# VHH binders against O-glycoside alpha-1,2-mannosyltransferase homolog 6 (omh6): the designs that were tried, part 2

Target 1, 298 residues: O-glycoside alpha-1,2-mannosyltransferase homolog 6 (omh6), of Schizosaccharomyces pombe (q9p4x2)
Amino acid sequence: MYFLILFSSNAELGEVLRTMRSVEDRFNKRFHYPWTFYGMDEFTEYFMSTTSTIASGHCEYGTKGITYTNHLQFILTISYLVHWDLSQVKPLVENNRLYQQRADALAQENLSYVYSPLFHSFQDWVVRSLLYHPQLEYDYVWRIEPGLKLVCEEKKDIFSTFKDSDIVFTNHVCERKHSGIYAMEEAIEEYKILNTQGDFSNIWVYSNNYTYCKYWPFNEILSLKQIRHNQTYTNLINYLLGSGGTYYHRWTESDILSAAFGVLRARANHMESVGFFLNDDVHYCPETIPYTGRCACL
Short names: E, the ipSAE of ESMFold2; O, the ipSAE of ESMFold2 at other seeds; V2, 0.75 times the mean of E and O plus 0.25 times the DockQ between their complexes.

## First folded at step 1 (VHH)

Design a8 (framework vhh_6qgx_2)
Fold by ESMFold2-Fast, scan of step 1:
Structure a8 (fold): chain B 298 residues (1-298), chain A 127 residues (1-127)
Amino acid sequence: as target 1 above (298 residues)
Amino acid sequence: QVQLVESGGGLVQAGGSLRLSCAASGRTLSSYAMAWFRRAPGKEREFVAAISSSGGITFYTDSVKGRFTISRDHAKNTVSLQMNSLRPEDTAVYYCAAQSTTYYSGLWETSDRYDYWGQGTRVTVSA
């Protein structure tokens, strides 16, 4: 079972609709895969009615209704308990002060969202809870970011391109290492020493002392079934997230998943046939364009 | 088609500064990742600095960090390299390169990832 997922808010409705129109026109109108929308706040009737009108498949919403409020509140509560449970060495006042001090340092490195506990909780929730959520009966998910535009017609079922051993289909992005990335590298080295059985060298797609390359999260397909049933992955993610790294080191889902897939030596493939633009910042044009397809990439 | 032309090279004494510029013709540089490479006599081409298509991400080789600054001007369709605190070991021919990014992979340090190259501009730093 397959679905498209979009993390958004009521304020982003305009971008969501533009993204949905391109994805529906270029791909999903042929396959009718469901859309799932998740946000920190409840979606309005207007958001739900307008998105469902564009979608060729059914739409699901992670809202603050009785059914969906529970998992969002539950994850925020778990994240809070991890930081301030009896297993933590430092008192709550000291932990909060440390968080603020580290946020100040990361802000000096020009890193965004460093003062946002909700942003940090959301990264944790995506990696730890959404991918393992018992109410989702899906084997594969296609993560699509608001602002993404598919520019070439994709007549193939892209989900059928996955081999059973594939964990991720995505593109790469390279960035400067901030202090939090060095902290993740140290945490993984520590985990490796403690557990002795993993190959933890080359955790990134590519890296040197200054630069690291990771899987780009804004247009990617993940095998939920491979992730959910991999004990090495589960142990590593629990170790990394249990340290509070999303808060203290501003780790994103992309950082965490890329590092974990590197540790696993996971089979990752490039999305070579999917042409897209994300706003004016990122573009990718496939080398092979189907002869009968439409393409507005060049 | 993209054609790149470097300028700004010359002779300078150790501790001095130079600003290199790379101008494009044929197409705009707005969709290209850009880099500077250098080749000293008898050596292979070495990565110096790179800048993403948006200009938001920059990379430098360790030996030039804090001394060199790469920047781009989309209005002028140019990429510049400001070189400060120059050393005799910085003596080389400097090349501007453009990456036709079919992927957002960002392996900008690798010369084989660049499709378009300038002819080079010579920088000589005297002791």
Scores: ipSAE 0.000, ipTM 0.125, lowest interface PAE 17.8, mean pLDDT 72

Design a9 (framework vhh_6qgx_2)
Fold by ESMFold2-Fast, scan of step 1:
Structure a9 (fold): chain B 298 residues (1-298), chain A 125 residues (1-125)
Amino acid sequence: as target 1 above (298 residues)
Amino acid sequence: QVQLVESGGGLVQAGGSLRLSCAASGGTFSRYAMAWFRRAPGKEREFVAAIDWSGGSTFYTDSVKGRFTISRDHAKNTVSLQMNSLRPEDTAVYYCAVGSFLSRYPYTESEYDYWGQGTRVTVSA
């Protein structure tokens, strides 16, 4: 089963509609894959009716629910409590000396969102939803961020270019290392020492002392089936989530998944034919795609 | 004892402009996010705009993007909302809110610790 998935909110409806229009026009009107929308809050009737009108496939809507599943029962961390009740966790986070120390260190590096428990819980929630959410099917998802615009026509079924052994299809992004990334590298080294069968390859697409490159999560296809049914992936990702790094070290979904894919030598491929823009500072135009049909990369 | 005091509301014709201001007192707010929410007659409160603690990131609900601009003055603990090209559907009571942490999705009322009493904006057709 193949799905297009958005993690979104009612406040982003305009961005969602624009994203859907470009994806439908450039790709999905030909293939009619279903859309799944997941939010931390309940979607309005207006959100559901307008998105369903644009979609060429059917639409499913879900919110974070307090659902006890087999996997979630084994995760008793402060990150789990953030998903349960933000009002209970907010005082704990505010009074937590380590959280404040980490927030202050990251603020010195001019990072935004450093003080938001909901931002941190959102990152944790997205990763847990990809691994364990009971409403998601165990096959392939195309993770699309609100605000993304596809700028080149894709006439091929992009899912058909995904090999059975592939874990992720995406692009990569590079940025300067902050203290949280050094903490993740330390956590991975500790995990490798404790894991007798660990592979000690690089944890990033590229890394040096100042820069690291990670898989870009806002336009990517994931093999949920291979990730969810592989204990090595689920154990490592749960180890990282269980550390509370999403709020202690500001780890994002991209940081966590990229590190796990790197450590475990996940087969990853570049989404070469898919041109896109996200906001004013991120774009990719294919190098070798015939632009005879439609491609707006300027 | 934190207090938020809104000002700048009033009556305007469609296409007009208003500037709302909110002054925060009773604490230090340099690391606090500040936001505007509104409640139209007969409706529940909804997110309008937010600005993070640094002033570097701003957020808007889709219906006001390009028309409203949020800004802050750290020295005065003040947040302002410049409202241009006003429409009848912008008619509401506007509330200032302050939260010690800003989410990626700052539309959620529960992220904000302190709220003002509101200032009324009426836009005539």
Scores: ipSAE 0.000, ipTM 0.217, lowest interface PAE 13.6, mean pLDDT 72

Design b1 (framework vhh_7xy4_2)
Fold by ESMFold2-Fast, scan of step 1:
Structure b1 (fold): chain B 298 residues (1-298), chain A 124 residues (1-124)
Amino acid sequence: as target 1 above (298 residues)
Amino acid sequence: QLQLVESGGGLVQPGGSLRLSCAASGFTFSSYAMAWVRQPHGKGLEYIATINTGGGSTYYSDSVKGRFTISRDNAKNTLYLQMNSLKPEDTAMYYCAKDLRYSSGWYGEALDSKGQGTQVTVSS
């Protein structure tokens, strides 16, 4: 199954609607793929009715709270609750002083989001939801960020074009390495040694002593089948999440997933025909503009 | 033009209470997580409370848990901090800060987008 997924909140409804209109107009009105919306808080009837009116496919809504209707959903719910409960409490409750000390150190390294525990909880929650949320039992999801707009009409079914990929990315982002990234590299090296004589090849799209490049997480297709049904993926990602690295080392969704994909040698493909912008901060125009498709690209 | 204006600080006795307010303008207040951060004289910045876009999720530093309550009124574009059982250690300049769009994972504006602050002094 193929789904469009948004991690969102009631307060983002305006941005969600603009993103949905763009994606529906330029792609999904032809294919009718379902939308899934996940929030840390429950969605209002207004959010659900307004989004379902725009969607050409059906809409599903989920939160960290779950209701199960069958045995499989019950098992998935137990797995989700176990992993969710363990991720949230210990770093925030037991070691707040270390969080503050790390924040000061990372601010000195020019990392901008160092003082936001809610941001770090969100990063952790997104990754755990991709692994364990019982409503996300799909083959592929298209991870779409609120505020994203597609700038070209895509008449091709992108899911079928890249069906044998573990990740389909639209962009990569390159940043200066901070101490938290070296900590992740060390953690992965340690994981490899503990599980087998290690393969120590570069885990990033590109890396040198000072810079690393990772997959951009705000417009990508993920094979949830590979993430969820392959214990090698889930064991590595849980190892990273269990360290509290989202809290202590400020690892993001992109850092964790890109590192796992690199270590496990995921099949990665570029989705070149899809142009987009995100809130006027990031613009991507495809190298070749389809002449039969509608485009508005800067 | 993003603007954050803090108010409600002052001089109080230990054990007293204060309610801080932050009036926000120049951005869609309801779309952003908000924080209260403080800076004691001659010391570094300390975050003390954060609240998500809808107000349903909050986080507090250990030094203020059980004593402070963060809340927001999205209709009024206002952030609040109720401070109870104040201690001399709570003496600091208090800043309202615009944080990340909580659910987006995208940091469009730096945490340095904080107001001018309101001074809280807890002394006998």
Scores: ipSAE 0.012, ipTM 0.412, lowest interface PAE 7.8, mean pLDDT 75

Design b10 (framework vhh_7xy4_2; at its last look DockQ between E and O 0.23; V2 from the best seeds 0.00; counts 0 for: pae O 14.0 > 2, placed apart)
Fold by ESMFold2 at other seeds, look of step 2:
Structure b10 (fold): chain B 298 residues (1-298), chain A 126 residues (1-126)
Amino acid sequence: as target 1 above (298 residues)
Amino acid sequence: QLQLVESGGGLVQPGGSLRLSCAASGFTFSRYGMAWVRQPHGKGLEYIATISPSGGTTYYSDSVKGRFTISRDNAKNTLYLQMNSLKPEDTAMYYCAKEGGDYVWGSYRPSEFDSKGQGTQVTVSS
């Protein structure tokens, strides 16, 4: 089964509606795939009624309800707080001197999102939801970020391009390494030493001393059944989450997932034919000049 | 030169209301997300609300959701925070902040910013 999923909040409703309109207009009006929405807080009735009116397929709404029971006895102080009420996380993290010292160091590297425990807990929550959320139980998902706009007509069923053996189908993005990324690379080297029986590969799609390239999570298709039911993936991802790196090192959910897919040789294909724009920050156009009229990129 | 000037703070009783303003200059205001961040005396910064460049998307921390409203007027280069149902724990210096970024590819997720003003004090006491 194939689903369109979107991790969002009620505050993002405007971007969600614009994104859904774009995806429906360019693709889903022909295929009627269901939408699934997951947020850290319960969605309002207004959110649900407006999104369900736009959708051409069935809508499902997941709520905060991830259970971390399997990890309670070994949870680090910050990792444990993800189970806690989100309103209680900020004071504990903000009063943590190690957290603030790490945030100050990352800020000296001109890195954004450094002083936001809410951003960090959201990244952690997304990864744990993909692995464990009780209402996110289906085989394949297409992850779509609020603010995404399809800029090409997508007449073919994009899900049909995802092969049974594929684990991830997406694009990649390259960024400057920050000190937190070097810390992740060190953590993975330690993981390899602790797990000598494993067959491990390179962590990133591409990297050099200063740059790393990872799978872009805001427009990607995933095989959830293969990831959730493969202990090799869950072991590595839980090792990374358990280190607290989402808080201490500003790891994003895409950093963690991309590292796991790379190290464990996930079969990946590139979503090169899908044109998209995310807000004003990112654009990708599969057409070259002259344009054929399929895409409105330029 | 980039400048953010907060105003509108003051002394209020619990349950009262205030409206904060932030005048921006030295950058193209309408192209950046903005935030309100607060700092209780002698403590670290707490992000409380963000707003997208167009004003179409907002985000609130759980501690202020339902009580505070962020807004912007791009024609006047001004950011606002309407604070209702104020509590003693809202006592802090309040700053406005400008979105930072350094992406080759990336997403707009306004929750962290690279510049802030000198702040305006809000004191909620009996």
Scores: ipSAE 0.000, ipTM 0.170, lowest interface PAE 14.0, mean pLDDT 75
Fold by ESMFold2-Fast, scan of step 1:
Structure b10 (fold): chain B 298 residues (1-298), chain A 126 residues (1-126)
Amino acid sequence: as target 1 above (298 residues)
Amino acid sequence: QLQLVESGGGLVQPGGSLRLSCAASGFTFSRYGMAWVRQPHGKGLEYIATISPSGGTTYYSDSVKGRFTISRDNAKNTLYLQMNSLKPEDTAMYYCAKEGGDYVWGSYRPSEFDSKGQGTQVTVSS
């Protein structure tokens, strides 16, 4: 089963509606795939009414809270709550003393290094939701960021590009390594002492001592079959989440999932036909598709 | 232009209470998570309390949990911190801080707090 998914909030309704209008107009009015909205706070009646009016498929709404419809859903909800609760607990001092001291030292100099539980818990919550949220029993999800606008007519089923792939992505992004990325590399080194599955020399798409590249998370298709039902993926991702690195090292969902995909040698395809803008700051136009009035890239 | 203006600080005895306010302007206040952070003299910035855009979710540091309450009034573009059972260790400059990034949730550019006001001094001494 295939779903379009947004992690969002009531405050982002305007961005959500703009994204939905472009995705519906350019693609989903043809295929009627359902939309799923996940928020840390409950969605308002206005949010639900307005989004459902635009969608050509049905809409589902979920939060970090408890919901279940049968015994299996109840068990999955308990699993989600246990892992969510653990993400709120700071790692043991003995295991993370140096990293905690580093984080505190950086916060002394720079506002951006001050602990931000809303931001960091959002990153943790997104990853845990992909692994455990009881309403996410889908085979594949197309993760779309609020504010993203499709600019080319997509006549083909985008999910058809997913053959033999664990991930389909539109971009990768390269950044200078910061202390948090070194911490993740150390965490993976610790993990490999107890685990033999994976290529621990290949954590990122590209990496050296100063630079790493990761998959861009805001327009991608993910195999939930691999993330949820392959124990090798769940073991590694749970280890990374359990370290508290989203809280201490600023790990994002992209850092965690890209590292896991790299170590486990995920099959990745580039989704080349999907043109988009994100807040007019990020722009991708397909290179090989004729601009016949069906793309608005220029 | 984005402005955050804190008020309500002062001198108070141990066990006393203060209510801080932060008036926000120049951005859509209801779209962003907000926080109170503090800086004791000669020390670094410390997170105290955070509140989601709707006000439905709050987080507190262990040092203030049960004593401080963060709240917001989106109609008035104002953030509040109710401080009870104040201790000498609470003495610090208190800043109103705004969540960074393009969105509060799912930001394209991973960023934490991007802005803070000029601060309001809280001094707890006998």
Scores: ipSAE 0.287, ipTM 0.708, lowest interface PAE 3.2, mean pLDDT 77
Fold by ESMFold2, look of step 2:
Structure b10 (fold): chain B 298 residues (1-298), chain A 126 residues (1-126)
Amino acid sequence: as target 1 above (298 residues)
Amino acid sequence: QLQLVESGGGLVQPGGSLRLSCAASGFTFSRYGMAWVRQPHGKGLEYIATISPSGGTTYYSDSVKGRFTISRDNAKNTLYLQMNSLKPEDTAMYYCAKEGGDYVWGSYRPSEFDSKGQGTQVTVSS
């Protein structure tokens, strides 16, 4: 089974509907893939009724209040970082002198989100829990951020077109390395030493001493089959998470996933024809517009 | 150019109220979540309230739930914290924090900014 995931809360229903309409109009009305929604709050009847009316496929809504051991159940979107229960992270950050000292150091490096436990817990939850959640039993997931608008028609079935891909990405993002990224690189080099029989590659899509490039996470397809059923992959992710680096080094889930995909030589493919906007500030247009249908990329 | 300027702190008696303001400049305020954080003397930083870019969603730590209210005015680029029923343990330096940096595509440049201002002192003394 295939699905489209839209991370949301009830307060963002308008953005969710606009995103769904664009994805349905440009792609999913032809394929009827299901939608799965996750949020911190229980979804209202109005939310479920309106989203299910727009969807051309089945809708599932993530549960609240059921806790699996070692996992948190809820998630929030990147754009709406307020909708998380911090009770499980409170001992790690509240009145924690080492956390504070590290956050201050990262702030001196002009790194964002260093003072946000909600952001840190979201990054950890995605990698540790969400991508392994038993409710997500599909081979692939297309992660779509509320506020995203597809602006070009896609007549081909994206999930079928990129079979055997481990990740299908829209673009790479390049940033300067902060001290937390050097810490991740050091941890990965230690992992390679401890696992001398592995066939490991470079960590990043591209890097030099001061810059690294990774997959941009807000519009991408991930192979859950690769993530869940490759023990080498899972072992590397668990090794990285065990250090607490999402909290103390401000690692993002895209840092961790991109590094793991790079080190383990994941099969990556580009969604070159998918044009999109994310809010008024971010958009992508193909350099050469492969126009097989309507495209309004301006 | 990038600035977060807190104001409204002061000395109050237990049970009193204060309203903190944070004037933001040098970035598109309405695109970012914002937070109030506090640091009691000699202790770590505590995130006490956060608010979504639209202002429609808020979070509060257990220590301030029901007493503090975060709000924002995107037309004035200003973040607020209404503090009621103040207690001696609320004594701290209060900081406005900008949550988020833009991930950029193509030729966009990352925002260069300090995500924590210089703070405003709140002292609740009996």
Scores: ipSAE 0.000, ipTM 0.242, lowest interface PAE 12.4, mean pLDDT 73
ESMFold2 (binder alone), look of step 2: mean pLDDT 81; pTM 0.826

Design b11 (framework vhh_7xy4_2)
Fold by ESMFold2-Fast, scan of step 1:
Structure b11 (fold): chain B 298 residues (1-298), chain A 123 residues (1-123)
Amino acid sequence: as target 1 above (298 residues)
Amino acid sequence: QLQLVESGGGLVQPGGSLRLSCAASGFTFGSYAMAWVRQPHGKGLEYIATISNSGGSTYYSDSVKGRFTISRDNAKNTLYLQMNSLKPEDTAMYYCARSQYSYGYRPLEIDYKGQGTQVTVSS
């Protein structure tokens, strides 16, 4: 089973509708794949009615409902981070001296999202939703960010084209390594020692001496069967989430998932024919455009 | 090409008010969520408020909630911050910032910020 997924909110309805129109026009009107909308808060009737009108497939709506596993309590230092509820995070970040100390240090390393408990909670919630949400019983999901537009017509079934991939990416983000990334590398090494895993090779998408490249999360296909049913992935991601690194080290969904995919040598493929724009800020045009007049690329 | 120009800072007494403005140019202003961030002397950057691209959603840090109001005028490409009940702790350089995202609840993935305007609250 294949689904299109947006992590979104009622406030983003305008962006969501524009994204849906683009994806439906360029791809989904041929295949009728369902849409799944996940939010930290409940969707309004207006959101649900409006999105259902545009979709060529059925629509599903999900919110909270992430359950922790008993396994997490054995490896976690901070057990309340296993809940989707923001109230579970308050004791960790409100007036927390370590959170503030790390914010100052990471700001000096030019990290821009160092003072955003809501943003960190959103990152944590997205990863937990992908691993545990009881309604996400799919083989593959196409993770699409509100504001994304497909700019080239896709006549091939992308899901079928990339079957058996663990991740199908459209972009990489390469940045200078900061202390939070070094902390993640240390956590992974500790995890390997505790769980009798062999040594791993340091691949380009994971890290090198000065740069760290990660999969851009806003237009990608993920194998949920792999990250949910392969305990090697599930256990590592759980360990990283349980460390509190999303809050203390500002790990994002991309940091956590890219680290797991890199360390475990995921089957990664580039969705190189898919042209897209995100808010006029990020764009990708394929090197070879098979159809003139069907692509709006620069 | 992209420019963000802040104005409206200054010296004010505790309990006073200031209104900051930010004039944006070189990009499609109405397509981006915008934020106000501040940096106290010798400290890191602190998020204070964000507003969605349409202006329909706003979010505030707990330190300014109920005291500050963020707003925007997309026709004028201008972002505003109304600051009421100012405290000495509000003393900082205030920056207008463009978010990488077009929505309010992902406020701190900023890709550009202006030169800043100094706000000093002293008795």
Scores: ipSAE 0.014, ipTM 0.267, lowest interface PAE 8.0, mean pLDDT 76

Design b2 (framework vhh_7xy4_2)
Fold by ESMFold2-Fast, scan of step 1:
Structure b2 (fold): chain B 298 residues (1-298), chain A 124 residues (1-124)
Amino acid sequence: as target 1 above (298 residues)
Amino acid sequence: QLQLVESGGGLVQPGGSLRLSCAASGFTFSDYAMAWVRQPHGKGLEYIATISGSGGRTYYSDSVKGRFTISRDNAKNTLYLQMNSLKPEDTAMYYCATGRYYDFWSGYSAPDYKGQGTQVTVSS
């Protein structure tokens, strides 16, 4: 089951359509899984009609309301303030002076979007709202970033490869640790003093003093059924995000989920058979190309 | 083909107001994010505000937040900038801009094309 998170109904349409055509041609025309779209602006009729024409399955467009009481209970466990409609999310910075000081320091580390409360609010929204969203009535979601292009044909149902024990199915990315990552490591060590339920020794896929590896968020399958009903996850997210870490430490969805899944000792699987490009900047080619599939990767 | 024509600039007293307009033609206006940028005499180009194609999202530079309002009328293919509480440091040539590249997270539309500009002078 698919969804695409869109940042504007008009500005990104061309890129969304290219991504959809690729995913439909390489995979979804065989399985007819639905698409779900979330945007910072309300979707236009042109956006909705054009995307629905390309999709082999049903298309859903972001909801303005709470449709299920059950999902509201989970969200109320993690936060008193919840926004279902991405277009209604407003940046929330509690201490603007602290934010500017931290942003200036992070800018010196060459991090992007450190002065963007909208970017920080979106990271928070994904972790605390999207993954519990009433419209996502699925056990699994495939998060596909606009600009992604599948380059190898996948004839098997990729969701059937996702084991019940797996929480995430994706690729790894490694980056240099910035000051915000050390802050997350410190916050988790502090959380460990207060709660001994998790394994706090190996929160990253891999790390040393200068480098950390995390789950790549722009082409990933997530188990919503494991995330939504895990009290240890919700408690950790409340602790981390309640302190404003997306704003003051520039934590991303990838950073937060990777650390939390590490604390949970959650099972993760590598997306080995799915070849892709993201805006031609990121390129992954399977080591062994599927025998029956078209592949424009190698 | 693509044309942007700015108007509405002029001389104004500190604390006064001006409304700038930009008439767009030669492209599907509602499909593009639009920006206002300015250039003070002898200085570089400064980003002021961006508005999404639908008009649902706006972003402002810190120097103008709470004083300037960007808006658009897609039926009229027109972009607006309402400038209130004008200061001498707002004196600049103001340009309407459209870009093929829109960085949503920064709210910046990299100028692909900008008009001839309209001069705003706030009395010393």
Scores: ipSAE 0.013, ipTM 0.320, lowest interface PAE 8.4, mean pLDDT 76

Design b3 (framework vhh_7xy4_2)
Fold by ESMFold2-Fast, scan of step 1:
Structure b3 (fold): chain B 298 residues (1-298), chain A 124 residues (1-124)
Amino acid sequence: as target 1 above (298 residues)
Amino acid sequence: QLQLVESGGGLVQPGGSLRLSCAASGFTFSDYWMAWVRQPHGKGLEYIATISSGGGSTYYSDSVKGRFTISRDNAKNTLYLQMNSLKPEDTAMYYCARGGSYLPYSRKTGYDVKGQGTQVTVSS
């Protein structure tokens, strides 16, 4: 089962609609895959009606919690969901000397959002949603960022093409000067030492003089089967989340997921035929353009 | 509705002082970390200072440590930047910014809210 997923808010509806029109025109109008929208806040009727009108497939809407069911088992489920407002984060960051010390060091590196509890909470919430959200019981999701535009017609069923992949990426970033990347490497080494059961010799991917590169999360396909139902991935990701590294080391969701995929030697493939623009800043034009397709890139 | 309005910029001589203000509206100001950033003409955006939601924690770039002081008045929904011992290198458009974003990587979401700016020029 295959889904298009988009993390968004009511305030971003305009960008969401433009992105959806592009994806529907270039790809999804032929395949009718469902869209799933996830937000930290509940979506309005206007958001839901306008997005449903554009989509050629079914639309589903999820928030940080379950709002419309009263079964007792859902009380147990919501303990794994991030019930995120700023008050949940204030005790972790305000008057916390470690957070203040780390934030100061990262600010000296001129990194954005180092003092933003909302930024750090969003990173943590995305990862926990991918691991635990009760509406995300799918095999694969294609994650698409608001502002993304597909620029070439895709005739292939991309999901079927990459059905055996753990991750299908369109880009990667190697953050060479960010001190948090070195902290990630240290956390992984500590995890290996603490978990003496099993053979860790074949899961070491990067060695001396290299930091972990991350997969760019704004146009990628993820195997939720690997993230949710492979205990090795789930245990490492939970260890990294539990460290507080999103707060103390400015780890992004893609830093955490990419670390797990890299260390555990995920089956990674490049989505070479998919041309795209994101907010007129990031552009990718396929080397080979399909005969029957049209592209807007040069 | 959601708005940040900077004021207090102007022309000053080297060694002089200015106090910038930022009036916030349309959100619960006391719930957010706030920042000052600047952009010199023809250059990139530079972080200057950040303050916690309650005002108990402040952080500064190395270029302004000891010269600038960030503060806030939550009762007045106002952020301040006291600038002392101004240098020609401090000449820039100064922006007030709210510290968070739902979409942290989009070019349009560099800050949840950023003001229109106030120009500071330091020259003799």
Scores: ipSAE 0.011, ipTM 0.254, lowest interface PAE 9.1, mean pLDDT 74

